# VH-VL binders against q869s5r1519to1633, part 32

Target 1, 115 residues: q869s5r1519to1633
Amino acid sequence: YILVAEDNDINIKVVVRQLEKLGYTAIVGINGLKALEIIGSFPICLILLDCQMPQMDGFTCSTILRQIEPTGQRIPIIAMTANDSKDRCFEVGMDDYLSKPVRVDRLQKTLSDWI
Below, E stands for the ipSAE of ESMFold2; O stands for the ipSAE of OpenDDE; V2 stands for 0.75 times the mean of E and O plus 0.25 times the DockQ between their complexes.

## First folded at step 10 (VH-VL; framework fv_recibokibart)

Design x2 (at its last look DockQ between E and O 0.93; V2 from the best seeds 0.79)
Fold by OpenDDE, look of step 10:
Structure x2 (fold): chain C 115 residues (1-115), chain A 120 residues (1-120), chain B 108 residues (1-108)
Amino acid sequence: as target 1 above (115 residues)
Amino acid sequence: QVQLVQSGAEVKKPGASVKVSCKASGYTFSDYYMHWAKQAPGQGLEWIGEIDPKSGDTKYNQKFQGRVTMTRDTSISTAYMELSRLRSDDTAVYYCARESFEWLPYFDYWGQGTLVTVSS
Amino acid sequence: QIVLTQSPGTLSLSPGERATLSCRASQSVDSSYLHWYQQKPGQAPRLWIYGASSRATGIPDRFSGSGSGTDFTLTISRLEPEDFATYYCQQYGKYPFTFGQGTKLEIK
């Protein structure tokens, strides 16, 4: 299971379809808060986290996730961003990034690197 | 090669229903959303709705809500659009179109169109 | 819904001339979700430009797309006889997806 945190319905549709094409099942959270709730409910092996979302953005979500995760259990967090803010992503504990709009070949490589 | 082949022209009376088919080939049918568009004679294009062939989930333009039903048969890679309570302004060419998702979402392949004529 | 307004409605030009087609959106559209289609009489639309500025496969380099926000343009640097058709812009950024009313490029 891959957690997709994204608020845009078009982006959600595309990324979910890409993940399904690659053989994964997506669980969608429409903001950082929802993403946090989902982490406790599903066995997530990787998180695709949009940096910009309403109510709670990806940076805040990542910070909280790293604070509450059990010792020895680190889930890869991949930032999805339309901007070149790589440094900020890594500062809050994200492991990698994908530029938006997400390309399926880049997504496939990222999943291969981290799962 | 990807192909979308639609059913033939239809002539219907007002109040009747029409069901247009779109048979896909050359790709995995269930992996791509299918869309439908309307083009009245001499007019532009209008989006009707979409269907996820995998789940069967649909989303319709509110303009057609309550009169349109999109379905699919994955065993024969065929999508269907049914329009009920037909009226004269439903006369148009109807197209099915595949949605790309490898990168950007757009309509990369189209059916040849199906003319539906509604007249008394 | 997002309304796309194309101008002009009809554009009459001769082969060899430059063509400029405009598409204006009622609200901002991400350039990734603005596309152009070409349609000839009796045929289905065909993807022409995607993501505002990328040519679809097989589209000659005399075609170019540009723009962002609410203003988008399709340009044909030097018209060929086969380029005379109707061109539609389309937004895929918000439901419902919408098309412009089209610009008919005809031979003068």
Scores: ipSAE 0.840, ipTM 0.936, lowest interface PAE 0.6, mean pLDDT 96
Fold by ESMFold2, look of step 10:
Structure x2 (fold): chain C 115 residues (1-115), chain A 120 residues (1-120), chain B 108 residues (1-108)
Amino acid sequence: as target 1 above (115 residues)
Amino acid sequence: QVQLVQSGAEVKKPGASVKVSCKASGYTFSDYYMHWAKQAPGQGLEWIGEIDPKSGDTKYNQKFQGRVTMTRDTSISTAYMELSRLRSDDTAVYYCARESFEWLPYFDYWGQGTLVTVSS
Amino acid sequence: QIVLTQSPGTLSLSPGERATLSCRASQSVDSSYLHWYQQKPGQAPRLWIYGASSRATGIPDRFSGSGSGTDFTLTISRLEPEDFATYYCQQYGKYPFTFGQGTKLEIK
């Protein structure tokens, strides 16, 4: 499963359709707290993580995930960002990034690099 | 090439229903949301709703909820919009439009429009 | 719902002049989801500008879009005869999706 952590309904609609076109199954978390619940409940192989979300943003979510993850079970975290510092994404344990609004060809390449 | 071809003009009496079709060609029909919009004579555009052709799921503008039903038949790549309990202010041109998803969502292709006239 | 108010309602200009069309939203709209369509009488709308500032395929360089938040602008630097039409802004940022009422650009 690919976890999509995103709070905006339109962004969710578009990225889920892109993932379906590429042959992937998406599970959606509407904020960082919901994303953490999903990771604990489902076998997630990659996370698309919006940096800006209400209640718990993507940077905080990534920091928590890296603190609680079992040794040797690192899930790739791909930042989704409009205009963020690439350095901050890597500092909190994210592995790569995609510019929003996400293009399907860029999504395909990024997923190929990490899956 | 992408093409959306709509059914022909309709004349209806108040209280009747109309069902407009939109036949798609040149792309994988089930991959793209289909939208419908209304344009009354001499006026602007009003969004009616959308349908996901893959699942059949719909979302309607509240103004039309209760009177509009959108369906599709994937075997013939055709979307439908049915409007019931017609009244005179439903007289308009109705358009179908395809939503892109490869990047930004916008209405990239439109049908030619279907004039529905409601007269007693 | 987000109300888009276009001004002016009608803009009367001559070929060669510069046109400026305004679209004001009742609440903030992500510019990625603000689009412009051109419509001529008897025809369907055509995508013209998307994401506030990007020209659709085949749209001449004289068209430019700008803006963010609640204020968006479509500019035509030097009007050609084929540019006289009605232009609609449209937001895709929040349901229900809405259009402005249109600006009719006509020959003076």
Scores: ipSAE 0.652, ipTM 0.861, lowest interface PAE 1.4, mean pLDDT 91
ESMFold2 (binder alone), look of step 10: mean pLDDT 94; pTM 0.947

Design x3 (at its last look DockQ between E and O 0.90; V2 from the best seeds 0.79)
Fold by ESMFold2, look of step 10:
Structure x3 (fold): chain C 115 residues (1-115), chain A 120 residues (1-120), chain B 108 residues (1-108)
Amino acid sequence: as target 1 above (115 residues)
Amino acid sequence: QVQLVQSGAEVKKPGASVKVSCKASGYTFSDYWMHWAKQAPGQGLEWIGEINPKSGDTKYNQKFQGRVTMTRDTSISTAYMELSRLRSDDTAVYYCARESFEWLPYFDYWGQGTLVTVSS
Amino acid sequence: QIVLTQSPGTLSLSPGERATLSCRASQSVDSSYLHWYQQKPGQAPRLWIYGASSRATGIPDRFSGSGSGTDFTLTISRLEPEDFATYYCQQYGKYPFTFGQGTKLEIK
């Protein structure tokens, strides 16, 4: 399962259709809090995490996940962002970065690097 | 080469239904969402709805909700739009359009259009 | 529903002139999801500009798109005879997807 944490329904549609084309099953969380709940309930192997979301943004979500995760069980977190926030993404424990709107060839490459 | 070929013109009476087909070729039909749009004579374009050919999932413009049904037959790469309880302001050309998925979602290929005329 | 208002409704110009077509949205639209289509009589619409500013395949560089937020513009630097058509803006940023009412670019 790949967790997509994103609040915008069009952005969700864009990335989910690409994941399905690439052969992955997506689970959607509409904010950081929902994303954390899904991680606790489903076997997530990678997270695509939007940096800007209401209630709990992606930066806070990544920080919490890295703090509470069991030693040796690190889930790759790939930031999705439309700006120059890559330094902050890595500071909060994200592993890689994709520009929005996501291109399917970049998504495929990034997933191959981390799965 | 990508091609969308629609069914021929229809003449209907008020209260009837019409089902327009859109046959796709030159690409993997199930990979691309299909949309339908309406263009009344001398007017602009109006989005009717969309279908995911892989799952059959649909979403409709509220203006058409309850009167429109979109379906597909993946074995013949064909999408369908059925509009019921026709009225005179449904007279229009109806287009199918394919949505790109590789990056930005835009309508990159369109069918030639199907004229539906609703008259007594 | 996001309403797209195009202006002018009709633009009468001669070949060689510069054309400016406006599209105003009732709410902010992500530029990535704002597109332009060209349509000639008896033909289906054709994708022309996508993502507010990117030209579709085969579209001449005399066409340029710009804008963000609520204001978007399609500019044709020097009109050619084949450019006379109706142009529609379209937003894909929020359901239901909507089109502008069109700007008819006609030969003076």
Scores: ipSAE 0.638, ipTM 0.867, lowest interface PAE 1.2, mean pLDDT 90
Fold by OpenDDE, look of step 10:
Structure x3 (fold): chain C 115 residues (1-115), chain A 120 residues (1-120), chain B 108 residues (1-108)
Amino acid sequence: as target 1 above (115 residues)
Amino acid sequence: QVQLVQSGAEVKKPGASVKVSCKASGYTFSDYWMHWAKQAPGQGLEWIGEINPKSGDTKYNQKFQGRVTMTRDTSISTAYMELSRLRSDDTAVYYCARESFEWLPYFDYWGQGTLVTVSS
Amino acid sequence: QIVLTQSPGTLSLSPGERATLSCRASQSVDSSYLHWYQQKPGQAPRLWIYGASSRATGIPDRFSGSGSGTDFTLTISRLEPEDFATYYCQQYGKYPFTFGQGTKLEIK
């Protein structure tokens, strides 16, 4: 299971389709708060986290996730970003990033690197 | 090579139903969403709806909601669009179109179109 | 829904001339989700430009797309006889997906 945190319907649709093509099942959270609620409810092996979302953005979500994660357990967090704010992503504990709109070949490589 | 081949022209009476087929070949049918569009004579294009061939999930334009049903048969790589309670303004060419997903979503391949004529 | 308005409705030009087609959206559309299609009489539409500025496979470099926000443009630098057709813009950024009413490019 891969957690997808994204608020845009079209972006959700495309990423979910790409994940399905690659053999994964997506669980969707429409913002950072919803993403946090999903953690623990499903066996998530990786998180795709949009940096910009309403109510709670990806940066805040990542910070909280790293604070509450059990010792010895670390789920890879991949930032989805439309801009080049790479440094900020790593500062809040994200492990890697994907440029939006996401390409399936880049997604495949990222999943291969981290799962 | 990717091909979408639609069923032949239909002539229907008002109040009847029509079911148009779209047979896909040259790719994995279940991996690509299928869309349908309407083009009235001499007019532009109108989006009708979409179907996920894998799950069968659909989403329709609200304008057609309640009268349109999209289905698929994965065993023969065929998508179907059924329009019920036909009226004269349903007269149009109907197209199926494949949605890309590798990067950007757009309609990369189209069927040849199916003319549906509704007349009393 | 997002309304796409194309202008002009009809454009009459001669081979060799420059053509500029406009597509205006009623609200902002991400350029990644603005596409153009070409259609000739009796044929299905064909993908022409995607993501506002990327040519589809096999499309000559005399075609170019540009724009962002609510204003998009398709330009043909030097018209060839085979370029005379109807061009539609389309947005895939929000349901329901919508098309412009089209610009008919005809021979003068």
Scores: ipSAE 0.853, ipTM 0.942, lowest interface PAE 0.6, mean pLDDT 96
ESMFold2 (binder alone), look of step 10: mean pLDDT 93; pTM 0.946

Design x4 (at its last look DockQ between E and O 0.89; V2 from the best seeds 0.74)
Fold by OpenDDE, look of step 10:
Structure x4 (fold): chain C 115 residues (1-115), chain A 120 residues (1-120), chain B 108 residues (1-108)
Amino acid sequence: as target 1 above (115 residues)
Amino acid sequence: QVQLVQSGAEVKKPGASVKVSCKASGYTFSDYYMHWAKQAPGQGLEWIGEINPKSGDTKYNQKFQGRVTMTRDTSISTAYMELSRLRSDDTAVYYCARESFEWLPYFDYWGQGTLVTVSS
Amino acid sequence: QIVLTQSPGTLSLSPGERATLSCRASQSVDSSYLHWYQQKPGQAPRLWIYGASSRATGIPDRFSGSGSGTDFTLTISRLEPEDFATYYCQQYGYYPFTFGQGTKLEIK
């Protein structure tokens, strides 16, 4: 299971169909708060986290996730971003990033690197 | 090579239903969303809706909500669009179109179109 | 819904001339989700430009797309006889997906 935190319907559609093609099941959270709820309810092996979302953005979500995760249990967090704010992503504990709109070849490589 | 072949022209009475088929070949049918568009005579294009052939999930333009039903038969790589309670302004050429997959979503392949004429 | 307004409605030009087609959106659309299609009489639409500025496979380099936000343009640097057709812009950024009303490029 891969957690997809994204608020845009089209971006959700694109990433979900790509994940399905690659053999994964996507669980969608429409913001950071929903993502935090989902992480405790499903066996998530990787998180695709949009940096910009309403109510709670990806940066805040990542910070909280790193604070509450059990010792020795680190889930990879991949930032989804439309800009080049790479440094900020790593500062809040994200492990890697994907540029939006997400390309299936880039997604496949990222999943291969971290799962 | 990717091909979308649609069923033939239809002539219907007002109040009737029409079901147009779109047979896909040259690719994995279940991996690509299928869309439908309407083009009235001498007019532009109008998006009707989409279907995920893998799950069967659909999303329709609210303009057609309640009258349109999109389905698929994965065993024969065929998508269907049914329009009910036909009226004269439903007269148009209807197209199926495949949504691209790898990166950006656009309509990369189109069927040849199906003329549906609604007249008394 | 997003309304796409194309201008002009009809463009009459001769082979060899430059053509400029405009597409304006009622609200901002990500350039990644703005596309152009060509259609000739009696035929289905054909993908022409995607992501505002990328030519589809087989499309000559005399065609170019540009723009962002609410203003997009399709340009033909030097018209060929086969270029005379109707061109539609389309947005895939918001449901429902919508098309412009089209610009008919006809021979003068």
Scores: ipSAE 0.801, ipTM 0.926, lowest interface PAE 0.7, mean pLDDT 96
Fold by ESMFold2, look of step 10:
Structure x4 (fold): chain C 115 residues (1-115), chain A 120 residues (1-120), chain B 108 residues (1-108)
Amino acid sequence: as target 1 above (115 residues)
Amino acid sequence: QVQLVQSGAEVKKPGASVKVSCKASGYTFSDYYMHWAKQAPGQGLEWIGEINPKSGDTKYNQKFQGRVTMTRDTSISTAYMELSRLRSDDTAVYYCARESFEWLPYFDYWGQGTLVTVSS
Amino acid sequence: QIVLTQSPGTLSLSPGERATLSCRASQSVDSSYLHWYQQKPGQAPRLWIYGASSRATGIPDRFSGSGSGTDFTLTISRLEPEDFATYYCQQYGYYPFTFGQGTKLEIK
């Protein structure tokens, strides 16, 4: 499963279709709190994490995940960001980033690098 | 070459139903959402709804909820839109349109339109 | 529901003139999800500008789009006879997807 943490339903629709075309199965969390719940409940191999979400944003979610993760269970976290705040993403333990709106060819490349 | 070919014009009485077809060719039908739009004579475009051809899942404009049913037959690459309890203000050209998702979603290919006339 | 208001409703110009078509949204729309379509009588709409400013394949560079937030424009720098048509803006950012009511660009 690839976890898509994104609150905008059009962005969700588009990225889920891109993932499906590339042969992946997505599970969606609409905010950082839901993303953490899903990580605890499902075998997630990679996270696409929007930096801007209500209730718990992606930066906070990444920080928490890195603090509570069991050894040997580091899940790649790929930021989705409109403003290209790359340095902030890496500071909170994200492993890579994608500029929004996400292109399917860039998504494919990034996933191949981390899965 | 991507092409969407719609069924021919229909004339209906108020209270009847109409089912418009949209046959797709030149691409993998199940990979792309299909949308339907209405254009009344001399008027602009109004979105009716969408269908995911792979799953059959639909979402409709609230204005048409309860009167519209969208279906598809993936074996013949054809989408359908059925509108029930027709009334005179349903007289319009109805279009199918394919949604791109490679980057930005937009309606990249359209059918030629189907005129539905509702007259007493 | 987002209302897209296009102005003017009809724009009468001669070939060679510059045209400016306006699309105003009732609330902010991500420019990535704001598109323009051209439609001629008896024909289906055709994608013209997507993401507010990107030309669709085969669209001449005399067409340009701009804008963000609630205000978007389509500009034609020098009108050709084939450019006279109705232009619709469309937003894909929020359900239900909506179109503007159109600007008819006609020969003066």
Scores: ipSAE 0.581, ipTM 0.847, lowest interface PAE 1.7, mean pLDDT 90
ESMFold2 (binder alone), look of step 10: mean pLDDT 93; pTM 0.944

Design x5 (at its last look DockQ between E and O 0.84; V2 from the best seeds 0.78)
Fold by ESMFold2, look of step 10:
Structure x5 (fold): chain C 115 residues (1-115), chain A 120 residues (1-120), chain B 108 residues (1-108)
Amino acid sequence: as target 1 above (115 residues)
Amino acid sequence: QVQLVQSGAEVKKPGASVKVSCKASGYTFSDYYMHWAKQAPGQGLEWIGEINPKTGDSKYNQKFQGRVTMTRDTSISTAYMELSRLRSDDTAVYYCARESFEWLPYFDYWGQGTLVTVSS
Amino acid sequence: QIVLTQSPGTLSLSPGERATLSCRASQSVDSSYLHWYQQKPGQAPRLWIYGASSRATGIPDRFSGSGSGTDFTLTISRLEPEDFATYYCQQYGKYPFTFGQGTKLEIK
């Protein structure tokens, strides 16, 4: 399962259709809090995490994930960002980033690098 | 090459239903959302709704909710739009259009259009 | 729903002139989801400009798009006879997806 943490319905549609084309199954969390719940309930192998979401943003979500993750069970976190904020993404423990709206060829490459 | 070929013109009475088909070729049908749009004579375009051919899930413009049904048959790469309880203001050309998925979602290929005439 | 208002409704110009077509949205639209289509009589629409400013494949560079927020513009620097058609803007940013009412660009 790939977790997509994103609050915008159109952005969700864009990335989920691409993941399905590439042969992956997506689970969607509409904010950072829902993303944390999903990680505890499903076998997530990679997280596509929007940096800006209501209630709990991606930066806070990533910080919490890195604090609570079991030793040796690091899940790759790929930032999805419209902003050029890559330094902050890496500071909070994200492993890579993708520009939104996501291009399918860039998504495929990033997934192959981390899965 | 990508083609969308729609069924022929229809003449209907008020209160009847019409089912328009859109046969796709030149690409993997299930990978691309299909949309339908209405264009009344001499007027602009109005979005009716969409269907995900992989799942069959549909979403409709509220203006048509309750009167429109979108379906597909993946074995023959064909999408369908059925409009019921026809009125005279349903007289229009109806288009199917494919949504791109590689980057930005836009309608990259369109069918040739199907004229539906609703008359007494 | 997001209403797209195009102006002018009709634009009468001669070949060689510059055309400016306006599309105004009732609320902000992400420019990535704002698109333009061209339609000639008896034909289906064709994608022309996507993401507010990117030309579709095969579209001449005399066509340019710009804008953000609520104001978007399609510009044709020097009109050719084949450019006379109706142009529609369309937003994909929020359901239901909507089109502007169109600007008919006709020969004066």
Scores: ipSAE 0.620, ipTM 0.860, lowest interface PAE 1.3, mean pLDDT 91
Fold by OpenDDE, look of step 10:
Structure x5 (fold): chain C 115 residues (1-115), chain A 120 residues (1-120), chain B 108 residues (1-108)
Amino acid sequence: as target 1 above (115 residues)
Amino acid sequence: QVQLVQSGAEVKKPGASVKVSCKASGYTFSDYYMHWAKQAPGQGLEWIGEINPKTGDSKYNQKFQGRVTMTRDTSISTAYMELSRLRSDDTAVYYCARESFEWLPYFDYWGQGTLVTVSS
Amino acid sequence: QIVLTQSPGTLSLSPGERATLSCRASQSVDSSYLHWYQQKPGQAPRLWIYGASSRATGIPDRFSGSGSGTDFTLTISRLEPEDFATYYCQQYGKYPFTFGQGTKLEIK
């Protein structure tokens, strides 16, 4: 299971289809808060996290996730961003990034690197 | 190669229903959303709705809500659009179109169109 | 819904001339979700430009797309006889997806 945190319904549709094509099942959270709720409910092996979302953005979500995760259990967090804010992503504990709009070949490589 | 082949022209009376088919080939049918568009004679294009062939979930333009039903048969890679309570302004060519998702979402392949004529 | 307004409605030009087609949106559209289609009489639309500025497979380089926000343009640098058709812009950024009313490019 891959957690997708994204608020845009078009982006959600596309990324979900990409993940399914690659053989994964997506669980969708429409903001950072919802993403946090989902983490405790499903066996998530990787998180695709939009940096910009309403109520709670990806940066805040990542910070909280790294604070509450059990010792020895680190889930890869991949930032999805339309901007060149790589440094900020890594500062809050994200492991990698994908530029938006996400390309399926880049997504495939990223998943291969981290799962 | 990707192909979308639609059913033939239809002539219907007002109040009747029409069901247009779109048979897909050359790709994995269940992986791609299928869309439908309307083009009245001499007019532009209008989006009717979409269907996820994998789940059967559909989303419709509110203009057609309550009169349109999109379905699919994955065993034969065929999508269907049914329009009920037909009226004269439903006369148009109807197209099915595949949605790309490898990067940007757009309509990369189209059916040849199906003319539906509604007249008394 | 997002309304796309194309101009002009009809454009009459001769082969060899430059064509400029406009598409204006009622609200901002991400360039990634603005596309152009070509349609000839009796045929289905065909993807022509995607993401505002990318040519679809097989589309000659005399075609170019540009723009952002609410203003988008399709340009044909030097018209060929086969380029005379109707061109539609389309937004895929918000439901419901919408098309412009089209610009008919006809031979003068």
Scores: ipSAE 0.898, ipTM 0.956, lowest interface PAE 0.5, mean pLDDT 96
ESMFold2 (binder alone), look of step 10: mean pLDDT 94; pTM 0.947

